# Ledger of designs, part 7: VH-VL binders against a0b8k9r932to1074

Target 1, 143 residues: a0b8k9r932to1074
Amino acid sequence: NNLPLDGIVFISVRDEDKAEIAEVARRFVNAGLKIIATDGTSGYLRGSGVPAERVRKIYHGSPNVLDYIRRGEVKLIINTPTTKQSVKDGFQIRRSAVDYHVPYITTVQAAKAAAEAIEKALRGELTIKALDEYHREVRYRAL

## First folded at step 1 (VH-VL)

Design p2 (framework fv_praluzatamab)
Fold by ESMFold2-Fast, scan of step 1:
Structure p2 (fold): chain C 143 residues (1-143), chain A 121 residues (1-121), chain B 112 residues (1-112)
Amino acid sequence: as target 1 above (143 residues)
Amino acid sequence: QITLKESGPTLVKPTQTLTLTCTFSGFSLSTSGVGVGWIRQPPGKALEWLANIYWDDDKHYSPSLKSRLTITKDTSKNQVVLTITNVDPVDTATYYCAHRGYDEYWYFDLWGQGTLVTVSS
Amino acid sequence: DIVMTQSPLSLPVTPGEPASISCRSSQSLLHSNGYNYLYWYLQKPGQSPQLLIYLGSNRASGVPDRFSGSGSGTDFTLKISRVEAEDVGVYYCMQALQTPYTFGQGTKLEIK
C-alpha cells in the first residue's frame, strides 16, 4: 500500500460527505497534493476555499477519471457512491485502481486516516532529510 | 459537448405509425450509465415523459402509452428511435429527446431542439 | 403515479423583485440515500427546456446563483432572488423517484 507524498488526488463524494471531505481535502493541499474532483464535489471544495479542478464522470465520455488513472496522473482515489449506478461506476474505478496500484478509499473515515498517514509520512521524510543535512554539514566542518 | 437532434415527419394521419429518430453526439450509448429519453409537449400544455432507453438496452415506458410505444437504439450510429402506433390528434406535440444520466443526478440535463408533429387528416 | 402540483400557475413579477414557485408531490420524493429526486426546468419562449436545479437544491452548470431550490419530501420551492428579463418563461418541476417521471403543470413567469 503506497500513499502519495505528491501528485494528484481524485475526489468524488456524495452530498452528505462533502463538508467532512472539504477538511480532508484542505489537509491534502497543505501536504502538497493537487486535487481533481467531479462537478459537484469540485464546486463544493472551491466554495470552501480548497483548490480543485473539475473532471468528467465515466458515463460522460472521455477523458474521464479512468483515463487519468491509466495515464499514471492520479495517486489516490476517494469515492463515496450514492446510487446503484454510482456503485457500478465505482467498481470500474476500483478495478482500474487495483490494476494500476492506486489506493482507493470509499469512506470519510478512511479518507481522514489517509490524510493523517500522509502527514506522518511527510514529517518522517522531512526528519530523514534534516538528519542527512546535519550529517553532511558535520563531515564538511570536520574537513 | 453533448448535442441531440430530433427528426421525423411533420404531418401524420390518424391511425398511422409515427417514427421519430434522435441523433446525438458527445456521448455513446455503449458507456455505462448513459441513457436517452423522449418527452413531448402538446401546444400550450405541460411536458409529458414517454420513454427511456439505457446503455444496457433497459427500456422504460409511460404506462398509459406503453402498448403504443417502442424505443430502440443503434449504438454504432448514435441513434435512438421512438415508434408510436395508431396515432390520433391528441398525439400532436413537439417531441424532444434528452440525455439521461443514471446516477446521483438522475435527470434530463441536455435536450434536443424538438420536432413538431401534427396528427391531422 | 406521482402527481406534481405547482403554484402559482401565473406569476407576474416586477424586475429586480424576488419570485417564488411552489411544487408539491402526492408522495415523498426523499429516497433512502438522502436525496430528493426533484428537478426544476425553465423553458424560455420558443426554446427547449433547460435544467436549473437537480436533486432538490443543486444548481446546474451555468445557472446563476440568484436561483435556489429548497424543500424535502413533498414540498419544494424554487426561488429567484432578483428577477431579470431573461428569466421569462415557463418553470416546471419534475420527479424522477419512480417511473413514470411526472412534471408539474408549469408556472409562467412574466414581467409586469
Scores: ipSAE 0.000, ipTM 0.502, lowest interface PAE 15.2, mean pLDDT 82

Design p3 (framework fv_praluzatamab)
Fold by ESMFold2-Fast, scan of step 1:
Structure p3 (fold): chain C 143 residues (1-143), chain A 121 residues (1-121), chain B 112 residues (1-112)
Amino acid sequence: as target 1 above (143 residues)
Amino acid sequence: QITLKESGPTLVKPTQTLTLTCTFSGFSLSTSGVGVGWIRQPPGKALEWLANIYWDDDKHYSPSLKSRLTITKDTSKNQVVLTITNVDPVDTATYYCARIEDYYGSYFDYWGQGTLVTVSS
Amino acid sequence: DIVMTQSPLSLPVTPGEPASISCRSSQSLLHSNGYNYLYWYLQKPGQSPQLLIYLGSNRASGVPDRFSGSGSGTDFTLKISRVEAEDVGVYYCMQALQTPYTFGQGTKLEIK
């Protein structure tokens, strides 16, 4: 799928994943990407020294993550499921990601793989193996 | 079937605290994207939005009333509670709770029957 | 706050005739995503409000085809092609582009 070397990464993760995702987000920022995140995630990231803009959840109206996707600004979505995530909200975001060819990642492991692949691409070192591993993780978990 | 029903006192004295409960069925506030709001209507007047609460305990209040309003939820009981402090006769109104549908932009799709609250000495 | 203004406030109609209600907002309700965050509700006598139109022009489930919403930005219209006795009530427009959500003052449709 499209591997972002520029643009915006949307991050929304459950509490248990925040510490590990802060490391991944820092790597994205160091690679030149911009982070937008939901309220709780953005607060944690900023508290960890990672620049992140707050973005509205879908139920708060506009602008929300769907608006950013439709504008072609979001290049990667990372959303680790919580017990509070609805099938309806997840379906809308996944559907938009598919329609606009945006990778949708639902695990910390896949997020780390994406960060590695982006870093290698920027250094001119991306291999067929690294890209294939990234695509396999996204394909089976981005539902 | 989705239903909501308001309950609380029908008569409250000025300066007292008004507590209203919305009990609902057919949906849960344990799943993301769903909320419940409160709207009131003084006799013969227009609708006025008061407050919203969402599945993740996020809360929004009418700015002009925010200092007097508290909205809470009990997800296990399928209830949302609105508290209004220091009531005045101008708070006399029919109070409605309504479900918030997020897919189409956070509007009210199902409404309770309403409960008339009179604030009088 | 966004102010919503409705016209007329009183609308007497003969059954079978068309009816039209205007709603104006003090600020544009058109978001960059292409949607107008405007909604129409009907409150029949003694009943709770019910949703008629969402996002400017979409009919809610169960709403007859004779109801239609149109407009964009700051000027919106609700039309009833052929008024029936059960359409009596007060019609409200609402904006949900930003908090606080605000309603118009209401248009009372009456059979004459």
Scores: ipSAE 0.000, ipTM 0.510, lowest interface PAE 15.7, mean pLDDT 82

Design p4 (framework fv_praluzatamab)
Fold by ESMFold2-Fast, scan of step 1:
Parts: structure tokens; C-alpha cells; sequence
Structure p4 (fold): chain C 143 residues (1-143), chain A 122 residues (1-122), chain B 112 residues (1-112)
């Protein structure tokens, strides 16, 4: 699937990733995308000066990210789960991303690559590859 | 535990409409992340996916059959209904309904009904 | 549509010996989220299919550890380390990366 130039990016990351992801989220906002995030992530992002709207984790009820995906509003998902329940929520989010053709990123490195690709697309410097191609390149180079 | 059971006619004439009902227990289609699918198998042949319906009434259909298929649910009755219009002899198959969704470990058809054989013949 | 091709189509095995079934897809089943959307099912004679392996390599609940799935992208393998009489039936791979979900032709495992 292609990377978005408009729409909503969902972000839910573990504590150790929050500082790096805040910079990535800022870049998405500067590119014209909107951020929704789970409680802990949204709090961190806002504290870092990045506008982000809070949504519930799936196990906390509705509205949650599945509701936004179903409506076709979420165009990119960034999720680095850490707890037992958030790993289970990750499975539901991953499956939903497949069914609704939404790019899904599980690492900070891949998120940085996505931000760079979106920025370059806006400048017209390159044709955007499908996110899965960028994600695979970054993931396999990191291995 | 999850159980599903298919019901409907065993013999249908060409051009008629076939209606199959899946009645289930052990889960609810009001639960976020759950769904029910229909798969068929002609005698001695491979499995063929037909349609899925999910908790939020989202529906997916086999593109080649979409014009003939309708899938609906009645959450309060724990039932999913598949309708196939204008049947012909190639629709002769055992029809299965199966639990699917985004559960914590299963993302495809993890539990299947027993199947119901439908013969389309004049 | 993604085409799924299995080999062999017929697999006679002596009890206690290993068995291996291949499944090839016409395009990659590896999603950007890191998962291969490939599933293995067993249909015993006169019974409904049962899930053996999900997302390429994960055993379904209650499936003996003699069953394993491997592979990535377009080439996948189901292995049975020691075939038992109860393992007879038709094995199917399925992709759920995109609709329509598609199955292989099936591999019939028989005791010789």
C-alpha cells in the first residue's frame, strides 16, 4: 500500500520509543497529517508540542482505532506494543490494517523511513513506493 | 466453547435462490474483532471462500460471486445468513460457516461448522 | 486473484516417517507489518477443515508440536515430523492477504 499525503496517522508506542517517535510525529504533522494516539502516547506527544487526539486502546472500549480504520480515516498505523494486552490489541490492529489496506509499522526505524518518504513525495523528489517495500527494506537492512 | 451449525435446503433447482443459515454459540457478533465467514467445497474439489461478515456489519464478498451473494447477521439470534441467487449445478457443494476475526491468536477460520451439502439439480 | 499452488497433490507416507507439503503463492504474502498471511488446514475424511497453522509458522491451539510451518513471501512448507494414522486427510494452504481469500488445490496424505 502507498504512503499517505493526507488523513490520520495512529500512533501507539512503548515508553522507550516515545522520544524518537515524537520527532517522527512532528514531521507527519508538518506534512499535513493528523495524529490520533493512545492515552500514554498522546500525553507524551502533546507534552512535546505535537498535536495529538486521544483514542482508547481496544480493550478499554469504543471509540478505538478499529472504529477509525473502518471509516477509512486512518491512513498509517505505527504501533510498538509492550504489555500482554497491548500485544493482543496489536493482533487486532494488524489484521484490520490488512483488511482495510492500511500501512502498518512496528519499529521506530520504519516510522522514520515513512516520514522521509512522505516528505520527499511532497517535494516531488521521488515517486512514492508502496509502504511495504520501504518497510521491508528498512527491516531487513536493520537485521 | 465456540460451535457453529449450518442449516438450509439439501436440494435446490437451477435458477432458484439458496438461503443458508449459520447458528452459533460461544461468541457474539457484538464483540469487537469477531466475524463469520462462508466457505464451500464441491464434491471432491478444493475449498472456495465466499463471504465474511464482521461485528460492525462490514461485509466482504468473493468478487466473482458478489452479484449473487448477500450476507447478513442477526446478532440477537446468533445467526448469519448467506443468500445465493440464480443457482446452477456448479453451485453443488458442502457449505461451511466458520468463526473468524481478530482474536488474540486467530485471524482466519479457526473453528468450522459441520457443513451442509446442497445439491443443485433439475 | 492470488493463485495458491500445492505440491505434491498425493502423498503416501509410512507411519512414523516425516512428511513435507509445499505451497507457493503467485505474489508475496508478506505484509509490511512483518506477517505472512498464510494458513494451513487439515480436512480429515468426512470432517470439516481444522486450522493447523496461522500466519505462516504459528501452531493453532491443540495442534501437536510434530506439525510446523515455515517459509516467507511466496514459498511455504508444512512439515510433520512423525506421521500418525490420525493425520490422514487433505491439507490445504490459504492466503488471507487480500480478497478473495484463496486455497491451494489440496494435498491428500495417505498411509501406505
Amino acid sequence: as target 1 above (143 residues)
Amino acid sequence: QITLKESGPTLVKPTQTLTLTCTFSGFSLSTSGVGVGWIRQPPGKALEWLANIYWDDDKHYSPSLKSRLTITKDTSKNQVVLTITNVDPVDTATYYCAHTGYSDEYYAFDIWGQGTLVTVSS
Amino acid sequence: DIVMTQSPLSLPVTPGEPASISCRSSQSLLHSNGYNYLYWYLQKPGQSPQLLIYLGSNRASGVPDRFSGSGSGTDFTLKISRVEAEDVGVYYCMQALQTPYTFGQGTKLEIK
Scores: ipSAE 0.007, ipTM 0.577, lowest interface PAE 11.6, mean pLDDT 84

Design p5 (framework fv_praluzatamab)
Fold by ESMFold2-Fast, scan of step 1:
Structure p5 (fold): chain C 143 residues (1-143), chain A 123 residues (1-123), chain B 112 residues (1-112)
Amino acid sequence: as target 1 above (143 residues)
Amino acid sequence: QITLKESGPTLVKPTQTLTLTCTFSGFSLSTSGVGVGWIRQPPGKALEWLANIYWDDDKHYSPSLKSRLTITKDTSKNQVVLTITNVDPVDTATYYCAHSLDYYESGYYFDYWGQGTLVTVSS
Amino acid sequence: DIVMTQSPLSLPVTPGEPASISCRSSQSLLHSNGYNYLYWYLQKPGQSPQLLIYLGSNRASGVPDRFSGSGSGTDFTLKISRVEAEDVGVYYCMQALQTPYTFGQGTKLEIK
């Protein structure tokens, strides 16, 4: 699972993480990536001046987040839990990420590291250590 | 676009077994979070949930009817089948199948319904 | 089983006036994920039910903004800010927090 330099990043984060994730999402957009996000997250991002498309529901037509994952268009998933105790939040998205081998990030810290690594890669300064640390975090959280 | 359609007999005699088929398009019952349910409505009365089946073949039944109900799916045919044994005139109702999708930040229960099929139990 | 109770059961409304329907559950519908698993449906005469509101307060696709859902835990309200002729039908609340999923008795909205 390599860091994406193009493609779609799916973002869905808890309220307390929204401000920090908006800055990360802005960095992804500046690097040439596209953002899709859940209802609450997409509203926050757009309100913060970050272009983000709301994920469609099946009855709104294709695509929805599961469709994007199945088609191989989502290259990175950032999902911080809505509650610490939730056994429902993110389950289906995490399962799909595992099944389709999409990097899955669950913390603001790992999301910031991913943004930094992508920026360095675009400048031709990416280090092996940055990629390795990012991949270790993703594997630990997703598996 | 999600569409569902119920099919089966319109007239059944008491004590017989009723089998109803829901044929759908616009989604797959192999997609995580997806479920299909059966709901009935006796003429002039309220809606009553009967059973649900999910992408992982998990099945839930109305406790009062569980001994008489069987729900199965055939993912390759895009079909869900409900069987009700030992029918009685009180089982006369319009039977609906409906789509559900419950995934992160989006919980949809019965967001699209079939047209319904009226089943009369009489003799 | 969770019991869902609606009031009123019959609601005659003059066109253009607001309407309000109450739904009460015998147990809290608030999940640990922060969502109320409460749903509102409209069944127009001779038609299948259609989803109006999901997870307590979210409008389903294509539903006019004159419809709103509110409440939390055990007490919920569906409001129509300005009733139109096309709104005639029976309104049902439903809980999907646990099986068996249960519906209210229905509220018949009629134009005066």
Scores: ipSAE 0.000, ipTM 0.515, lowest interface PAE 13.1, mean pLDDT 82

Design p6 (framework fv_praluzatamab)
Fold by ESMFold2-Fast, scan of step 1:
Structure p6 (fold): chain C 143 residues (1-143), chain A 120 residues (1-120), chain B 112 residues (1-112)
Amino acid sequence: as target 1 above (143 residues)
Amino acid sequence: QITLKESGPTLVKPTQTLTLTCTFSGFSLSTSGVGVGWIRQPPGKALEWLANIYWDDDKHYSPSLKSRLTITKDTSKNQVVLTITNVDPVDTATYYCARMGDYSYEFDYWGQGTLVTVSS
Amino acid sequence: DIVMTQSPLSLPVTPGEPASISCRSSQSLLHSNGYNYLYWYLQKPGQSPQLLIYLGSNRASGVPDRFSGSGSGTDFTLKISRVEAEDVGVYYCMQALQTPYTFGQGTKLEIK
């Protein structure tokens, strides 16, 4: 399965994960990827010096993350579990990730592994070990 | 193949706590995109959705019942548990658990249902 | 809450004839992603519900091609092109656009 070396990464994480994910996001940007994020996450990332475009909540209309996924622009989704009450938002992101064959990461540990694997691929150092770790943490249900 | 089964008491008294367990096979709640929900049906009445739990532990509850409902999962045991506090006779119903399978499918496989009667 | 209204509530049909069930929602079920979050279920007598149609118009696995779903936004229809004896039961529509998920009142299909 192909790791993204260009394109857009969508990030939406719970408050307790924001500090660690900011470092991961910085690594994605340094690798040449663009970040889009939900309001709280995008604000935190920008406050940490990481460029990130804000995307709307699904129920606030377009453009939202689903529009980016449908256009084939999102290459990786990072969404750490939250206690948010909206079935619509969580369900739609999950559904679109599988429908459009976008890797879907749900933990900070898996996000760090993905960043390391992308960095090694760009240097021509990608190993089977890094890919195995990445694939175990990323969900490719439709593939 | 996919199967789900509900278990718990068939008779509970008003004000008690009702705990129902859904045990399933043929899928894992560690798989991204999947979830399990609870739906009930009072005798001769329509279906009523109660709660959902997803692979990422995201939980959603019927707002009218939220203060009385708790949904949890034990992924290693293939179980989802629903707890309803302070039951009364209007909670008498057949309780179903059902899979929310693969992104697009809502309640694509259902358990057989368990009838719970709330009576003194 | 989104209210789901079915019509008719009782539907007697002669075997081999077509049947049609309407489902209306109080709010649009069409998401910006292009999907209608409407589902159809059949509950045969004494059995658990079974999924017939997902996302407005897609047949679930194992469902005969005589069943079809159509509609968009607030108006949806389930059609059975030729009713068989095994189709007896109560048909429910459900919306999953937002919580709480809500069901219609049910339509009881009976053989004449």
Scores: ipSAE 0.000, ipTM 0.518, lowest interface PAE 15.8, mean pLDDT 82

Design p7 (framework fv_praluzatamab)
Fold by ESMFold2-Fast, scan of step 1:
Structure p7 (fold): chain C 143 residues (1-143), chain A 123 residues (1-123), chain B 112 residues (1-112)
Amino acid sequence: as target 1 above (143 residues)
Amino acid sequence: QITLKESGPTLVKPTQTLTLTCTFSGFSLSTSGVGVGWIRQPPGKALEWLANIYWDDDKHYSPSLKSRLTITKDTSKNQVVLTITNVDPVDTATYYCAHRYEDSGWYYGMDVWGQGTLVTVSS
Amino acid sequence: DIVMTQSPLSLPVTPGEPASISCRSSQSLLHSNGYNYLYWYLQKPGQSPQLLIYLGSNRASGVPDRFSGSGSGTDFTLKISRVEAEDVGVYYCMQALQTPYTFGQGTKLEIK
């Protein structure tokens, strides 16, 4: 259950969740993650100043989110479905997330918690990276 | 308004443990994104970062000094304490504590510093 | 550790003239989020350091418009468009991309 420090986050949320998710998505972008989102979510995010690439819903053809998951680039999925079709799509996305070992989040509260955890882990990752780079530099110094 | 003030001994003997306290007002170390750092400056030399402590009790230390440093917080007293063990004359410096804040990965730097406290390590 | 190198170390300036300070890092300070984790501080004689610029180019609260930061990756510049007597002090750049945070050696700005 490792949260990502790099890669792509897929977001597809209900209208009621869009405003809160825009703030979460901004936090992911600031942490170095990229956003892809379905038509409605993508439009809202872009309108809110958050960069997001649009991807098709499964029933609209290819490329869709399943294609991105299979490419190994999607590291986190946030999906809050409401319609019969979005529930069906959610089932397929969830199955793919399990098959490809991608964390799957279904609530705004969990998405906010993930953003906080990623921000904290990034601090730790940066510390580990600094120590690794320090050791590498020392190794290659003239004797 | 945010203020910080360092306190501790002005003179410490070699091999002893140095304990410095940072007392602050105008912010809480329970607030998400907030932290306090310690920086020192030997006379006539550059600034050297020592350690950070964060609202979630996360702690980061200068690797070269890590075995000698301990940073702790008492959120209810609005204090951060830095302990340095086995001091020697090269630890003579002005010691500063500073407020830090990050929001959504946007780190604003060490924006408010204490006045500093000069610590001399000499027998 | 990321090494920060400042130039010049001593900068005598005539009041009203522009001043420029260079800061170079041994590794890129540009994070994948698009920000450069570089900061500029001023330490006036006998005083604590004060933040001037954060994240490469953003002016800290209360800092006059005559101060500006620029650069990306490994090469950064602090510019003062018109130097005033109150600007005397030692300027430090700092990186906070990786722990330990590291400072340059400092640039002493003096009035001629």
Scores: ipSAE 0.000, ipTM 0.604, lowest interface PAE 11.7, mean pLDDT 85

Design p8 (framework fv_praluzatamab)
Fold by ESMFold2-Fast, scan of step 1:
Structure p8 (fold): chain C 143 residues (1-143), chain A 119 residues (1-119), chain B 112 residues (1-112)
Amino acid sequence: as target 1 above (143 residues)
Amino acid sequence: QITLKESGPTLVKPTQTLTLTCTFSGFSLSTSGVGVGWIRQPPGKALEWLANIYWDDDKHYSPSLKSRLTITKDTSKNQVVLTITNVDPVDTATYYCAHDYGEYAFDYWGQGTLVTVSS
Amino acid sequence: DIVMTQSPLSLPVTPGEPASISCRSSQSLLHSNGYNYLYWYLQKPGQSPQLLIYLGSNRASGVPDRFSGSGSGTDFTLKISRVEAEDVGVYYCMQALQTPYTFGQGTKLEIK
């Protein structure tokens, strides 16, 4: 349904998650997806050899992730908060994900599950078990 | 309401370090999305962007000047400081700090401070 | 770096007549999100720059209706429908699509 096999993945993660998320992002790129990311995350990804386009944080101006969501270009959101302020910033991203029916992920573990589900789907190996795991890990639409 | 004011030396010798302070009121650098930038203008020349700093301490520098520039903030004092090392007469300019907020870019500017680099 | 080119560099205008300033960028300022990251500033004699137009065509707070911005991609225009004496100064365009932010050379508007 909502499993992205093409399109854009937005990534914004806290420092401690950057190394693991770079591996996940590389897997998304290898599967044919495009990455956009906030300044710190995009810099880390590019430094790790993963192509990623920079987008501004919501309150840093335009273009920001809300602009991409409203255009229907973002198919998956990965956002791991670090501070109370980044949790508040995430509220608008989550609201937009609900309004535009975009799945969103808040942990590295769920991001890894999403990458695995996409890879299996592209190989024609996606099972009911894999799909159920993906749905349990991904908070989307009403969430 | 929003005001900014630059301060620092008016005359600096070549090879010295120039330190400029921007003191502001009417906004806080603890407010999400708010930033302050530095722009300079040599006499009779165009405006040139130097650096920005934001509420979350995110820093951006002009690539051609990055090795000579340092931008810092003291949120409790409502101050942003720009440091330029190894100054040259070509650095003679009026230096401005400006408020940066969302889609507006630089919507409020300080009065500017003229810095002359001369022996 | 994106290069911004303004024309004319000197603009003498009769009071009450319209004036037009061109700004061209070396690459498109139109983002995929639909916004043009182009800004217009006015620097009156002896004063700091002030924001006139943001995102290509939006007037900043307090800016008179006689000022308008238009254009998309690489070709932008600032128009003043009827020039007044207080409009004298140097007009600059700036792009904020990517770092470094870059300004045009400036257009000096004078009353003739």
Scores: ipSAE 0.000, ipTM 0.509, lowest interface PAE 13.8, mean pLDDT 82

Design p9 (framework fv_praluzatamab)
Fold by ESMFold2-Fast, scan of step 1:
Structure p9 (fold): chain C 143 residues (1-143), chain A 124 residues (1-124), chain B 112 residues (1-112)
Amino acid sequence: as target 1 above (143 residues)
Amino acid sequence: QITLKESGPTLVKPTQTLTLTCTFSGFSLSTSGVGVGWIRQPPGKALEWLANIYWDDDKHYSPSLKSRLTITKDTSKNQVVLTITNVDPVDTATYYCARTYYSDFESGYYFDYWGQGTLVTVSS
Amino acid sequence: DIVMTQSPLSLPVTPGEPASISCRSSQSLLHSNGYNYLYWYLQKPGQSPQLLIYLGSNRASGVPDRFSGSGSGTDFTLKISRVEAEDVGVYYCMQALQTPYTFGQGTKLEIK
């Protein structure tokens, strides 16, 4: 199990969530985390002043998000689907997250809670075990 | 690497049917969100979109040309085929195929990799 | 159909100087999701078009920082902060808000 207090956060969110997730991503960057994101999400984040690097989705080249996960570089995944197709597109990323013990968040509300938990952990208000248990639960809650 | 290449006849007579094949590598039309489109450019003129086909066999056509166009795919061969019936000299153009990407996550269509193009002349 | 109009049609530029290309649409390209479905392509002499900018302002992979897209609704601009010799070619804007997808008539950028 990995604790996301350092390393890379992968973000890929539906259009409706981009504005709210930009504020969450800013908080992650302020906490010392690095952001990688899919084309639309990375463009929105950079346009909002949040540093984010573009990464390819599965099958669209290498390195893609699966390569980053397999290398142990991704510590947290935020992926909010809008339709059945978006859910299917996330399947291999979600499976890889489980296999490599990476927390996987599917809602803006959970992403905000994660940002708050990470901020509190950095201030010493939460234990590493409590943060890890929170993220494991969130991974299985949405589906 | 991602590559696309167009193939077909370089000279076609008016009223005939034109068939063009796009063969690609480095990606698959079995991948969710991926599509291939056809765009043409008459000599010295602007680009004109013709048709798109997507991973789920969803097809979109330019309305003004729809009655003359058919787009199909063979996922196992990495090929997309465009057929244009009853060609006219105004169909003389360089024909391109290009990869397009659609995802609900990204909510956009765009042509990010293009083939080299094939010039088709329609003349008697 | 949405009509795309570019200006200027011909743009001679001295290397190192900035260049600006305008693209206007006959109706708003701003979707309710907050995105402008506007794209910029460069076609170098004898070559296929290549994607520069997607969804109004996002640079495509490998596109230098000197290229930027801006605008919203019906008025869009592509800017090149410092033109280089390899930037010569015809620039096209495209809308993908609705089918048929339509292109502008093109702007030819030439080195003086």
Scores: ipSAE 0.000, ipTM 0.502, lowest interface PAE 12.7, mean pLDDT 82

Design r1 (framework fv_rovalpituzumab)
Fold by ESMFold2-Fast, scan of step 1:
Structure r1 (fold): chain C 143 residues (1-143), chain A 119 residues (1-119), chain B 107 residues (1-107)
Amino acid sequence: as target 1 above (143 residues)
Amino acid sequence: QVQLVQSGAEVKKPGASVKVSCKASGYTFTSYAMNWVRQAPGQGLEWMGWINTNTGEPTYADDFKGRVTMTTDTSTSTAYMELRSLRSDDTAVYYCAREDYGSWYFDYWGQGTLVTVSS
Amino acid sequence: EIVMTQSPATLSVSPGERATLSCKASQSVSSDVVWYQQKPGQAPRLLIYGASTRATGIPARFSGSGSGTEFTLTISSLQSEDFAVYYCQQYNDWPYTFGQGTKLEIK
């Protein structure tokens, strides 16, 4: 099963999603996960009291999220693109997520579902319903 | 005791090329990126690009694409910046500057290399 | 490209006074702003990074503040060695861009 209970979550979200995603990111950190982020997302998260390491956008060279995915360090990807370049980056990130079997999320609602599923798993309360909701919201998962 | 030491001043004619070196010491060379920044006499600072010292992959600013090449030699902990098709307005002090991959600010700078382009 | 604009171009002050230098970004750069000091014939010297964190060895009289698009460098009690040109730089996105500089000169 590809539900991450440890490891790194990559977050890159459009400005309008930042406030909502900050609460989700805080929940991941409280669950013991590490956050890496791009596009001002890391700055917003740190400003909100959520520890997040910054990484470069793909077109800015290495190291970027693709390098972390190839090394098997990223266990979950959350990406809500809006700019032309961000959309192009999203395509490459999504392709890499499929190739490396990493769950890929494109909406705040799916991110919230992931946080809830991880929290329930850590409490020993993980149900078939919670797992199904998580898998329904993930666009790509381990095969 | 981090140190970046650059090569000496150069005088070139228009159309020539120049290659500036930046030798690093006091840290693990491949753990930090290297940036190149120039400053024309009496003017401000202009970013030219950076190079990943671990992979050797460069990224160039748009104004320099097509005539700049950035390379590294990890065995000597040295970064290089070659600028081709020199024009008089390329007269500037050229700096190398170190960047932590995670933090992105320049914490150490070379002393600068004056490149003068004159006919 | 993100444009960084500094004001004033020149600030004339006396030793012992407080100096306030401004830097404005054309779009939000979060807190990804650096301040440098540059004296004639020298490379830029790192003063502040992350908008407000003093670099190692930088005196407490230097402080930075701001986030988003408005940033300030304050020198609380000017010393003779502080008269120099100051540059701000954003590192939120490529290309990295610098302000045009503020020259701090003796009144």
Scores: ipSAE 0.007, ipTM 0.576, lowest interface PAE 9.3, mean pLDDT 85

